# VH-VL binders against q9nrl2r1430to1533, part 38

Target 1, 104 residues: q9nrl2r1430to1533
Amino acid sequence: GGVHELSAFEQLVVELVRHDDSWPFLKLVSKIQVPDYYDIIKKPIALNIIREKVNKCEYKLASEFIDDIELMFSNCFEYNPRNTSEAKAGTRLQAFFHIQAQKL

## First folded at step 2 (VH-VL)

Design u35 (framework fv_ustekinumab)
Fold by OpenDDE, second read of step 3:
Structure u35 (fold): chain C 104 residues (1-104), chain A 123 residues (1-123), chain B 107 residues (1-107)
Amino acid sequence: as target 1 above (104 residues)
Amino acid sequence: EVQLVQSGAEVKKPGESLKISCKGSGYSFSNYWLGWVRQMPGKGLDWIGIIYPDDSDTRYSPSFQGQVTMSVDKSITTAYLQWNSLKASDTAMYYCARLYSGKGFYTNAFDIWGQGTLVTVSS
Amino acid sequence: DIQMTQSPSSLSASVGDRVTITCRASQDISSYLAWYQQKPEKAPKSLIYDASSLESGVPSRFSGSGSGTDFTLTISSLQPEDFATYYCQQYNDYPFTFGQGTKLEIK
């Protein structure tokens, strides 16, 4: 779309994407690279999907938006052991998100 | 409690076959890479390879490729290391150890170790 | 293969001493470096991962540092139970090679 003032959800997604620890979450996990991922994770989600939902105004409540973000992190922690780079990145990004989400 | 329990000591002759085991418990066995390490008497640690139990994907050290075979039986959360024809030079302690990593994310250290299986090969 | 070289191969120290063990990689391994402790007739024990992160239950007197090719394991104040052989290991590239070990003995 054109230049406009971003909604709170849009702004938060932008901030999450730009965060240094967003790399595990930018898009869905590749089944080729991680063959067993979708055997374990039943509700896959990523920031690009969440961004699309925001753009389509699919979130009517902040809680719905937050639930998807939390699902994204939950998936990460379910699949990745805590000392992996992905889990560590997720931990930091989630902490950032929790701070920003208080502003919603 | 997360632990790896290995089979007992083996005394074999050159030319014999051998299969030692490592049973995991206390964690989702199929979803963590499992490795094997050799330690010859009075020597350091040698990385043999790793196996992903869920699909038996393997990564061997070039030094051990074709010399040993890693396998798993997920149904009993057990990994195996086997030789088709033992040599005297195979005499060593063999450890299994868990990588704290899942499929596709295997760049990690060992965090849990088995107690080791001593293999002695002599005429 | 990536070669891991530890120094020294052996050293003697006393209880209370500050001890430093180094590990050098033949090429850049980022921070994918682990340290293990092994006592005689025992399995190795994991101490450090990712160059500087302590495994659960490891005393705070142990610390790791470094990145790229040069790494260090430090014991700030040596305790009686710390006398053992220490190994570094890289997991940047297959095979995940170990250093040759450093034996820490009582002076």
Scores: ipSAE 0.013, ipTM 0.684, lowest interface PAE 8.7, mean pLDDT 92
Fold by ESMFold2-Fast, scan of step 2:
Structure u35 (fold): chain C 104 residues (1-104), chain A 123 residues (1-123), chain B 107 residues (1-107)
Amino acid sequence: as target 1 above (104 residues)
Amino acid sequence: EVQLVQSGAEVKKPGESLKISCKGSGYSFSNYWLGWVRQMPGKGLDWIGIIYPDDSDTRYSPSFQGQVTMSVDKSITTAYLQWNSLKASDTAMYYCARLYSGKGFYTNAFDIWGQGTLVTVSS
Amino acid sequence: DIQMTQSPSSLSASVGDRVTITCRASQDISSYLAWYQQKPEKAPKSLIYDASSLESGVPSRFSGSGSGTDFTLTISSLQPEDFATYYCQQYNDYPFTFGQGTKLEIK
């Protein structure tokens, strides 16, 4: 049971990383480039961290994996105004994720 | 190919001014930060600062603030490091290195380095 | 300033050995860590960025790992051209800071 779910998480993270709209989500936001980010966002997360958690078998339930991905999108929309390239990329990538997550 | 070419070795006396250069080629000069790193003889690497060529935005290490000036001339894809009054303690190898534009979400590491400029300051 | 401490400061090894060098940050730097190789009389060469990403053209025997405060550079099977000084560098906060360097010497 758990082995199939772990394979699905890895496959989905790989697909997200390869998506054209993944660029705002690849690694944690730089506090040098965006100094106020960590004043606003209290639970930062990114695809590289999620992938590491998958590889270390830290997700016990599919819902925990989905929650981390949704947190990543929530952070994007909280920090970035809706008309920014970041928010637009997040919207498209989130839609792609929702389609793929139906397999989980 | 992407390349950073630095000016030749300099021998100066204390109190003299100096300007050394780093010329970029093979890439979009304005889209990469240009950094400077000092290495004193037999010692490790010390970060001096970075400059963004498109707008001349600078970030200096506190240890080097007021001691050196970074500048760029975009028309010839060249960055400069300048001293108004050299000290013997400025004797070192000076490297330039580029860093992909972090004027966005991410900071990046140096990927391409110049060959270095040896600066010797003695009486 | 974030202090970067490398261990060991020097080590001796033989061709074919597995070599590990560690780097410790005085505070959390996430994955914003790079490794550089410097040979005598030469400029540093980029090896690894973002803690574990191999720079283009760098042999696969080099690998990086770690996050937060503790990082490791591994050379899986040491070659003659690998004898050099290795530096870690954090770029999570200004000023950027380098480790003191680890000199890898022939045993």
Scores: ipSAE 0.114, ipTM 0.774, lowest interface PAE 5.5, mean pLDDT 91

Design u36 (framework fv_ustekinumab)
Fold by ESMFold2-Fast, scan of step 2:
Structure u36 (fold): chain C 104 residues (1-104), chain A 123 residues (1-123), chain B 107 residues (1-107)
Amino acid sequence: as target 1 above (104 residues)
Amino acid sequence: EVQLVQSGAEVKKPGESLKISCKGSGYSFSNYWLGWVRQMPGKGLDWIGIIYPDDSDTRYSPSFQGQVTMSVDKSITTAYLQWNSLKASDTAMYYCARHTYRSGLGYYYMDVWGQGTLVTVSS
Amino acid sequence: DIQMTQSPSSLSASVGDRVTITCRASQDISSYLAWYQQKPEKAPKSLIYDASSLESGVPSRFSGSGSGTDFTLTISSLQPEDFATYYCQQYNDYPFTFGQGTKLEIK
């Protein structure tokens, strides 16, 4: 045996998932609690979907991976008013992502 | 290790002011909502509210709105619960707790609790 | 406010017993329910979140189930350290609300 190294995208997604501010982004927004979300947000995405796309090798360019992460943050800021816990978490996680994305 | 340490027991008279504390360590204090829970002697748990340390945004239970004030001092990773004028009915154990978001909107549960501060208000 | 009702308010059991505690919400809370254990003179401890997810370090004899309005906490093969008061709590809507508690006593 040997160890299997995670791809750069997989390693970054794991770091995002482990971040304290990942909670709004781990899974798709609940329609039961937020019934109007899918009327406003037409391209929903979350870290679990992005991770699945990484594992299935669906990202051909680093820019495609980055675009999906940025879409996730854009959706957060579009739906959630600036001073919500969701928008605050998104702002901090996005800043963390921009630092980590320099590794790509 | 994530830990919340609360200030010691208080004995006060009705009409007096009081400020109790909850100090966090072992985690990103500014990045978690911190909440307060009241437990009257021999009774169950009552949720007071939550505060976000990074910007002091608060959400109170309607039952506690105007009765008590939550605040934080990020420089010492400490949250506070304050009364301007105590009543005998404020006699209770007060717990602080970290509220953990798991996934999406509305996923707040209390994963780490302080040891509690007993507040006794009597003449 | 969402009312949380636990059943029973107290129960007596013996070590090795299978114990079930029920929690009912006055309206649909999906799976946004937590269970806490409180031993005498101690702070509550998180046991279960999202109705069925076991908190890290909690023994596997504890399990939760349910969704919507009806939830259960089960303790298989009760141990001496399990005698405590158990609380359910919904976090679907503000204000967050607790059940009245179920006191588990030695038979």
Scores: ipSAE 0.007, ipTM 0.602, lowest interface PAE 10.1, mean pLDDT 86

Design u37 (framework fv_ustekinumab)
Fold by ESMFold2-Fast, scan of step 2:
Structure u37 (fold): chain C 104 residues (1-104), chain A 121 residues (1-121), chain B 107 residues (1-107)
Amino acid sequence: as target 1 above (104 residues)
Amino acid sequence: EVQLVQSGAEVKKPGESLKISCKGSGYSFSNYWLGWVRQMPGKGLDWIGIIYPDDSDTRYSPSFQGQVTMSVDKSITTAYLQWNSLKASDTAMYYCARGSYYKTLWGFDYWGQGTLVTVSS
Amino acid sequence: DIQMTQSPSSLSASVGDRVTITCRASQDISSYLAWYQQKPEKAPKSLIYDASSLESGVPSRFSGSGSGTDFTLTISSLQPEDFATYYCQQYNDYPFTFGQGTKLEIK
């Protein structure tokens, strides 16, 4: 059944969303909560945006999907100092992503 | 271990001033939002406001704006909630809580034990 | 202000039951919703953040779901220590607002 099958990209995004370390990445950073974020990060992205792009079939190549996920991690490490909970969560989630992405 | 320790119970009369405290330990105090929440006897939770200790940026609920003042002393990792003139309607349990995670706010992950404030004539 | 409404206001359940508590926002809050547990005479404890993310140290029998305006907290197999009042809270817009609470009592 095709209606019950998840694309490889959708399956991976769902696994990332459910991971314990996904909390910094679930949606775009709120300008109300973190006013300086958008002064520093010029290409913001989050798992909810990536999931929407997957749902709309906007990724033509696996490399485009991987690039958006890597941008998300790059933004995390640029904004957050290395010893923060966000950076530590990002490091662990990125390692998990690299293992799963080998299947793409 | 992340810990928020609040000052002890207070019994006051209407018109008196009061300042209660919340001391943080086990984390980078300056880089997490700190919130205050009121719970009136037998009632639910009311958000008062949040303060970011590094620059003392404050966001108040409109219901509490002008009624209380939030402040911090970073040198002793302590936040304060202050009234210039207490009213009987201020009788409540007051909680401090850490905004979850560094430089963001994903709810409140650690809570103080609460400070009971009783205001009666 | 965004109004948060919980259903039911109270419920009685037995150990081993599956319990669901609902929270509705008067406006779209995306997934900026947290769930808290409060036992009598104790401070609230964080259970869930971002609608569905389980806080560290919280048992896996707790789960959250939903987005937009409708949210659910589920306890898959109720334990004696789970009898408490549960609150939802939105943190999408200022002022932050809590639901009125759902009191979970022993049947």
Scores: ipSAE 0.000, ipTM 0.584, lowest interface PAE 13.4, mean pLDDT 87

Design u38 (framework fv_ustekinumab)
Fold by ESMFold2-Fast, scan of step 2:
Structure u38 (fold): chain C 104 residues (1-104), chain A 122 residues (1-122), chain B 107 residues (1-107)
Amino acid sequence: as target 1 above (104 residues)
Amino acid sequence: EVQLVQSGAEVKKPGESLKISCKGSGYSFSNYWLGWVRQMPGKGLDWIGIIYPDDSDTRYSPSFQGQVTMSVDKSITTAYLQWNSLKASDTAMYYCARRGYSSGKIYYFDYWGQGTLVTVSS
Amino acid sequence: DIQMTQSPSSLSASVGDRVTITCRASQDISSYLAWYQQKPEKAPKSLIYDASSLESGVPSRFSGSGSGTDFTLTISSLQPEDFATYYCQQYNDYPFTFGQGTKLEIK
């Protein structure tokens, strides 16, 4: 980690976006399709928002980037029961993230 | 359980080459940064660098760049620290240590090897 | 490079004492600070990461605090096995740097 790892964030976000299990995380949840999501989840986030923050150089430290990715997974597990496709995708993508993030 | 086991003590002459080892077990070796730290006799800790075993990416302290080489052999879960030509000033205890990571948090050096004493004298 | 300064360089204490060791960074390192314990002829042992998080298996009498540039390691009730040298380390920026160490000695 540290400030000298900033350029690695773009590579990792691209790897996450390309992963088969990224589908629940690509964009913010629709209020129309999932009307109670924003009543339960107070800090919504998705890969498109994280990628925009990377492009704008808003992450000064690896920990800030990691915190946003972990918030995304935490939101998934808070909203979605464990037996859902969303939660299962989140579990696999989080494990992949933990391996890839070793390099940060 | 996570373990890092280092090679035994070395006694060498100036100008000789040396390669010491650090073998990891009990974790996914390829996916954790592994660091090296020097401690000269009676002195404090001095960071040498870190290597990522999966792709052999390295980050060296400027003080050690060009003086030593870090490498890995993933097939035997072993990291190496190498000198092409030892100097008396290389006399020190050398530790390997794993960069800890769990649940999105970086712990830094969470597990350490027992150390390899390198003595360089004529 | 970020300079890490520990105070004091040595400290004498008795079993049961509350001991505080200080570490100061030459620039802001947020919470990216670890504390290590090293006993004679032994490898360092991780005590604390992220300034205040206890490593697994470390006794609860150890605690860390601080952020930015000023950090402390506290031992609430010193035990005989705690006599050792303690090091802080920043991992906010390359190269990673250690403090010079604080030797905790029996009084």
Scores: ipSAE 0.000, ipTM 0.615, lowest interface PAE 12.7, mean pLDDT 88

Design u39 (framework fv_ustekinumab)
Fold by ESMFold2-Fast, scan of step 2:
Structure u39 (fold): chain C 104 residues (1-104), chain A 123 residues (1-123), chain B 107 residues (1-107)
Amino acid sequence: as target 1 above (104 residues)
Amino acid sequence: EVQLVQSGAEVKKPGESLKISCKGSGYSFSNYWLGWVRQMPGKGLDWIGIIYPDDSDTRYSPSFQGQVTMSVDKSITTAYLQWNSLKASDTAMYYCARSPGLRYYTSGYFDLWGQGTLVTVSS
Amino acid sequence: DIQMTQSPSSLSASVGDRVTITCRASQDISSYLAWYQQKPEKAPKSLIYDASSLESGVPSRFSGSGSGTDFTLTISSLQPEDFATYYCQQYNDYPFTFGQGTKLEIK
C-alpha cells in the first residue's frame, strides 16, 4: 500500500508491543527452549517479524497485515492450553487488536 | 541495586568436588533465566547452560552435559554450579548472568552479569 | 554447532575514530545476535541485543546492524573508555555460541 497505510500499521504494531499482554508475542518462541513448538506450529510469527515487514513495506493490503496478526493469535491458541497465562494474554490482546483494527 | 553477586575464588586439587554460588538481588529472581559462562585464562567465552529458577528447568551445552550441574535455591535467590570431580582443564573464570525472557519465551542474551568466580585446579 | 567468526581479531585505533567490528555466523541466525564489551579483569557488559537494539545505559555512539549471517558493531567516535575486547553471541540455535573476540587497542 500507501504511505498512510504504512503509518497506520506501524502505529498499531507499536500499540500492540506496548500492551501489558504482548509478552508472549514480542519475538519468535525459542526453538531451543520449546523444541516441540516448531513440530506443532508450521507458520511461526511474532510482533518483531510483523514490524519488520511493515517497515520494509511488504504489506500491500490491510488484509495481509491483519492475516499475519491473526496467524500470531491462532498459533498461540493452537499451542497453549486455554487456562495458561499465554492463552489468556492472547485472548485479551486479540480483543484489543480487533478494536484498533476497525480503523484500518 | 539490581545485581548478581558470586562466591569467592577457589583453589582445588584434581578429583575434588566444588559448588560455587551466584546470588541475585533487586529483581524477581524466579522469573529470569540464569546462565553460566566459562572463560579460560586468556581465552574467549564458552556458554555452559541456563536454568529457570521458578521450576529448575535446565538447558546445557553438549560440551558441559554431565560435566557440571546447575541448581537453584529460590528461597535465598541463589544459583549454583557444581562439579563432582574437578579436572585441571576446569581452571577458568566462571560467570553467572541473567537472561531476560519468560519460562517458555527466552531471548538467550545476557543483560546482567556477576563479577565472576575464579576456579584454579592444580596439583 | 553454529560457528561465530569475528574480524578483525585485533584492531588498533585512535580516539575519535569510527571503528567497525564484524561477526559472521556459519548459518542463518535471523537477528538473534548480541554484542558484549569486556575490559581486562572485568565481567562482560551487554551492549546490543537482537542485532540492533541498544542496551539501556549504553552510549549512542554504539550501534549494531545486520541479519542472517553477517553482523556489524560500529563505534561512531571512539572514546578512551571503549578500549576493550568485544564479543558477539548467537542465541538462535543450541548451543549458544560466542565469537572468538576482537581486541580493540590504542594505536
Scores: ipSAE 0.000, ipTM 0.588, lowest interface PAE 12.2, mean pLDDT 87

Design u40 (framework fv_ustekinumab)
Fold by ESMFold2-Fast, scan of step 2:
Structure u40 (fold): chain C 104 residues (1-104), chain A 124 residues (1-124), chain B 107 residues (1-107)
Amino acid sequence: as target 1 above (104 residues)
Amino acid sequence: EVQLVQSGAEVKKPGESLKISCKGSGYSFSNYWLGWVRQMPGKGLDWIGIIYPDDSDTRYSPSFQGQVTMSVDKSITTAYLQWNSLKASDTAMYYCARVKSYGGYRTSYGMDVWGQGTLVTVSS
Amino acid sequence: DIQMTQSPSSLSASVGDRVTITCRASQDISSYLAWYQQKPEKAPKSLIYDASSLESGVPSRFSGSGSGTDFTLTISSLQPEDFATYYCQQYNDYPFTFGQGTKLEIK
């Protein structure tokens, strides 16, 4: 179980990172990019943080991993209006994630 | 009306300390980065750095790191630029400016509102 | 540091002329570039942000274009109040850096 499950999380994060629409999600949104982000978003997260958590075996269940990925998308849609490039990238990457997550 | 109002001109001697101010009004002061720019007489614009008022996070140009200190007092919506020991080479016009935010992860760092400038003259 | 080079350093033009000022970055800065206008003894004024977005209240004769390393500021039908020094500035990476300026003068 556990060994194969952790490898699956790493593989999925790598596929998300390599996707063309991953650019808003690769690293934490910094104040230099978005001064008001942390006033609005209370639980910031990004793919580099999620990958670090996978590597440190911090996810006990697939649901915990999925929750962090979904939080990342939820933050995107909360901050960015639906017609922005960020929200559109998030929508496409989230759909890709849902297809790939079927393998978890 | 969004505006930045800077303190008046200063004439100082080398070795003296100085603190100049930039007061913001008409916008959410704590939620916009504020930049400082130097312009030496007859020269172009030099970026000093930016400060985020809500938590005093600073980003300095390496050439100004340790030469000058940026700070803020949120209660009076005022930013400061300070020297502990002035040099003749500090003679310049100093501008403060608000860093523009239009939202999204790709927020513009263009400076959309500028103070009128504070002329600092350092001579013996 | 990312170096910003403007061309020309100065130019003379007549009212009604189409004027183009260029700005070249030493590295890819995407579209993270602003243009400023500075008149003698006055603070700079924002003209363009994100390479091509016109600042509120700026006349439509001003336009910006470019991405990556090569950028242009264009003034169509130059007016008397447009004689000034123009600066580009990148904000893709710290430290933010300005071009050396282009002085636009009459005649």
Scores: ipSAE 0.016, ipTM 0.592, lowest interface PAE 8.0, mean pLDDT 88

Design u41 (framework fv_ustekinumab)
Fold by ESMFold2-Fast, scan of step 2:
Structure u41 (fold): chain C 104 residues (1-104), chain A 121 residues (1-121), chain B 107 residues (1-107)
Amino acid sequence: as target 1 above (104 residues)
Amino acid sequence: EVQLVQSGAEVKKPGESLKISCKGSGYSFSNYWLGWVRQMPGKGLDWIGIIYPDDSDTRYSPSFQGQVTMSVDKSITTAYLQWNSLKASDTAMYYCARYTLGKGGYYHDYWGQGTLVTVSS
Amino acid sequence: DIQMTQSPSSLSASVGDRVTITCRASQDISSYLAWYQQKPEKAPKSLIYDASSLESGVPSRFSGSGSGTDFTLTISSLQPEDFATYYCQQYNDYPFTFGQGTKLEIK
């Protein structure tokens, strides 16, 4: 077995949600407002989905949780040009995540 | 430049107390796990444990739990490994190392130069 | 505890040789495996993390592969400075555990 606590995942997601730069990641990207997003991004994910997976105990290992968070950032950088507010928020939030995830 | 600088060699007798240090510089000390690794003379690497400086959260290897104490002083960016009562079997090189996050977890990315502890007589 | 077994315990090789060292975990560790190089009387140096990611400044002749329980470290063209002891370490589960080491010696 893994040593990573499910309560630690919940705490980390809550800290991410509370961060000022979480706004692009709180919910899935709107198909109506961003019509080409789902043509480019094949595995969409957002913090509300990750939080629900944590609450349902769907992550068996910290690696699975970290993979979903990293997928969320990877999608952001794949879709959004580097000088956009979304990409800049993603860069700062990812750095914050890397520091917080050191505790996992 | 990230650096971990450890205290100098120690020669002790069984039953004595000891505290060795590892000073970090060139990074955000409070925000990275710091680990300790033992290497007995001519042997391989034994993982002791890790400490998170910001809140002093610790994870010990079961074989070292109760044998040593890890602590930190954030004001001087220094981590410590301490024994209340040394044994001859504690004779070893002790390394500190910083952990950083890879995609799927964390690993030692920077190591101190080591502190040789000799316990005899 | 997860046991890490390295093979071989030692090997002799010549400059220019392709060298492969293996590491096997007693349980699935996904890709949470690092490789370290240790020269006599020196601290270990990080070479590879997450099974296959090269640490900054490490020569491209070093490569890692594997996932789950079976992992390999390869040196494509051995150089004089590569003669050292190599260790694998899993960091998927506490306690983090090292292999016993593989000593790479001059033939």
Scores: ipSAE 0.005, ipTM 0.601, lowest interface PAE 13.4, mean pLDDT 87

Design u42 (framework fv_ustekinumab)
Fold by ESMFold2-Fast, scan of step 2:
Structure u42 (fold): chain C 104 residues (1-104), chain A 123 residues (1-123), chain B 107 residues (1-107)
Amino acid sequence: as target 1 above (104 residues)
Amino acid sequence: EVQLVQSGAEVKKPGESLKISCKGSGYSFSNYWLGWVRQMPGKGLDWIGIIYPDDSDTRYSPSFQGQVTMSVDKSITTAYLQWNSLKASDTAMYYCARHQYSRGFSTYAFDIWGQGTLVTVSS
Amino acid sequence: DIQMTQSPSSLSASVGDRVTITCRASQDISSYLAWYQQKPEKAPKSLIYDASSLESGVPSRFSGSGSGTDFTLTISSLQPEDFATYYCQQYNDYPFTFGQGTKLEIK
């Protein structure tokens, strides 16, 4: 479809954003509301940042895009105990991502 | 079905103690922040604070710090708001609400609200 | 504390009208803003979170927009059941603060 078609990366990010388990990943964790987060997580990232990088054509390889998504999940599992709603949402969304990423 | 059910209306005299409750069901109670909001008669909404049930971590509004105590009993999925000594100015509707902000993330505001507990303090 | 100011404090409109309510924060809150609807003698109901995300089950005639300090709630085609008081709330900084409310009355 022409000039209005979304890139493969943008299409996948849109699918992730629309997934029921995306809620922990939509935006960066607030430093004001969660001050200890940035003491533990050294490379914070979220879907809104990844989407912006896609729109600015900052990903040259599929591996760079995949690395940023995996970093997002890695941060989730590093900060959140395994039995939290965040970690459970992350596990389900990561499985969905792995299936979709096979298209890249 | 996600629900928050609050205890019934209370009529108290100044100086008395009170503990009201908010029972959660249909979700992972321990893993969502639970907040309290006051609405004085004919007035708007005032945020009291939030509590994370899994570890009882609390964040109070400065105007309510030391005036009320938030607590939880995870075994019965219930949160409490307590006064040691009520004042007439405590007369208000008190709401509990689930904040879709978990301990690690700030994602959403309050999404599910209890029906409210009316507290009347008069002599 | 972050002050939230709503405009107008009250308005009257007819069924089918497009209604706009605004909310201004005294400092930058990014997009950490929610909108709530409260009907007389009822608990508030969540309408919108993160400035523009519609809550599940909320009719599509409701929409939110804005970022930073200026935010808008729009009802594209007003219905009789929309009579209520509407509140904005910031959750970017502690304490969380609400606007004073906007009372919407149906003509």
Scores: ipSAE 0.000, ipTM 0.578, lowest interface PAE 13.3, mean pLDDT 86

Design u43 (framework fv_ustekinumab)
Fold by ESMFold2-Fast, scan of step 2:
Structure u43 (fold): chain C 104 residues (1-104), chain A 123 residues (1-123), chain B 107 residues (1-107)
Amino acid sequence: as target 1 above (104 residues)
Amino acid sequence: EVQLVQSGAEVKKPGESLKISCKGSGYSFSNYWLGWVRQMPGKGLDWIGIIYPDDSDTRYSPSFQGQVTMSVDKSITTAYLQWNSLKASDTAMYYCARPYYTGSKLRNYFDYWGQGTLVTVSS
Amino acid sequence: DIQMTQSPSSLSASVGDRVTITCRASQDISSYLAWYQQKPEKAPKSLIYDASSLESGVPSRFSGSGSGTDFTLTISSLQPEDFATYYCQQYNDYPFTFGQGTKLEIK
């Protein structure tokens, strides 16, 4: 992938990381703190993993990058009840992502 | 067509061991959780636990942990529920059931059910 | 554990009636609730998932509604084959828990 593709994905990931609602998504969920998470969620992902994949040029298509971000939100809504701070943060951050993803 | 076919009725004495089975067909067995539900005579439904066949990860209800063991044999697409020592209070209908699953979206309602295995434990 | 309470525990109704069964969770479960129908000597059958989504092949007279802690199952025009026991189930948190059941009987 070109530097231009990396720049677009990197910029979007940085914008997501800096958003006030990114806190549930910055790092993988702790198995110690949430023991049942990895039994429910079989494809865990977080912004730090996505950013590493961007930096290593692992996304060849914008759709692959978008799929990983959407998987992250899907995991959040699958595990966390709608009324939780995690789910509410996820809803707001996903809306922000959809606006920013128009650049891709 | 998705099917879950359970083993036949069992009549046992207290203290005996038992292993009942549930064979899945018509879907990717390894990629769907499989659950067990108990129904005591004339009573409602009690969730026992679920198992993920691909890695044998299990989740037990606290009420059943240590009382039963869930396992799978992927080569014959079969799940098992096992007791080391049966009690009269284990008398019940036991259902296997498949939670709905789409990729990472595990919806833990049961979309397909086995026909049930009646277990009677009496002296 | 999340406790699921159904009301009523039993009800009598006539063919053609509109029947409503309620299910209440002890804490917010969003919309992670399913409804099942069980006829005597048979396995339960899934009717509704995600509180309001109708399972394939289930007649349109069945509908579900609610979110959070209060949920309802409605049968708009009761048919003879609908006399059964109905169960709600939450799948928001482990352990998964069922309501105690509502037995729908002929009046």
Scores: ipSAE 0.000, ipTM 0.548, lowest interface PAE 13.8, mean pLDDT 85

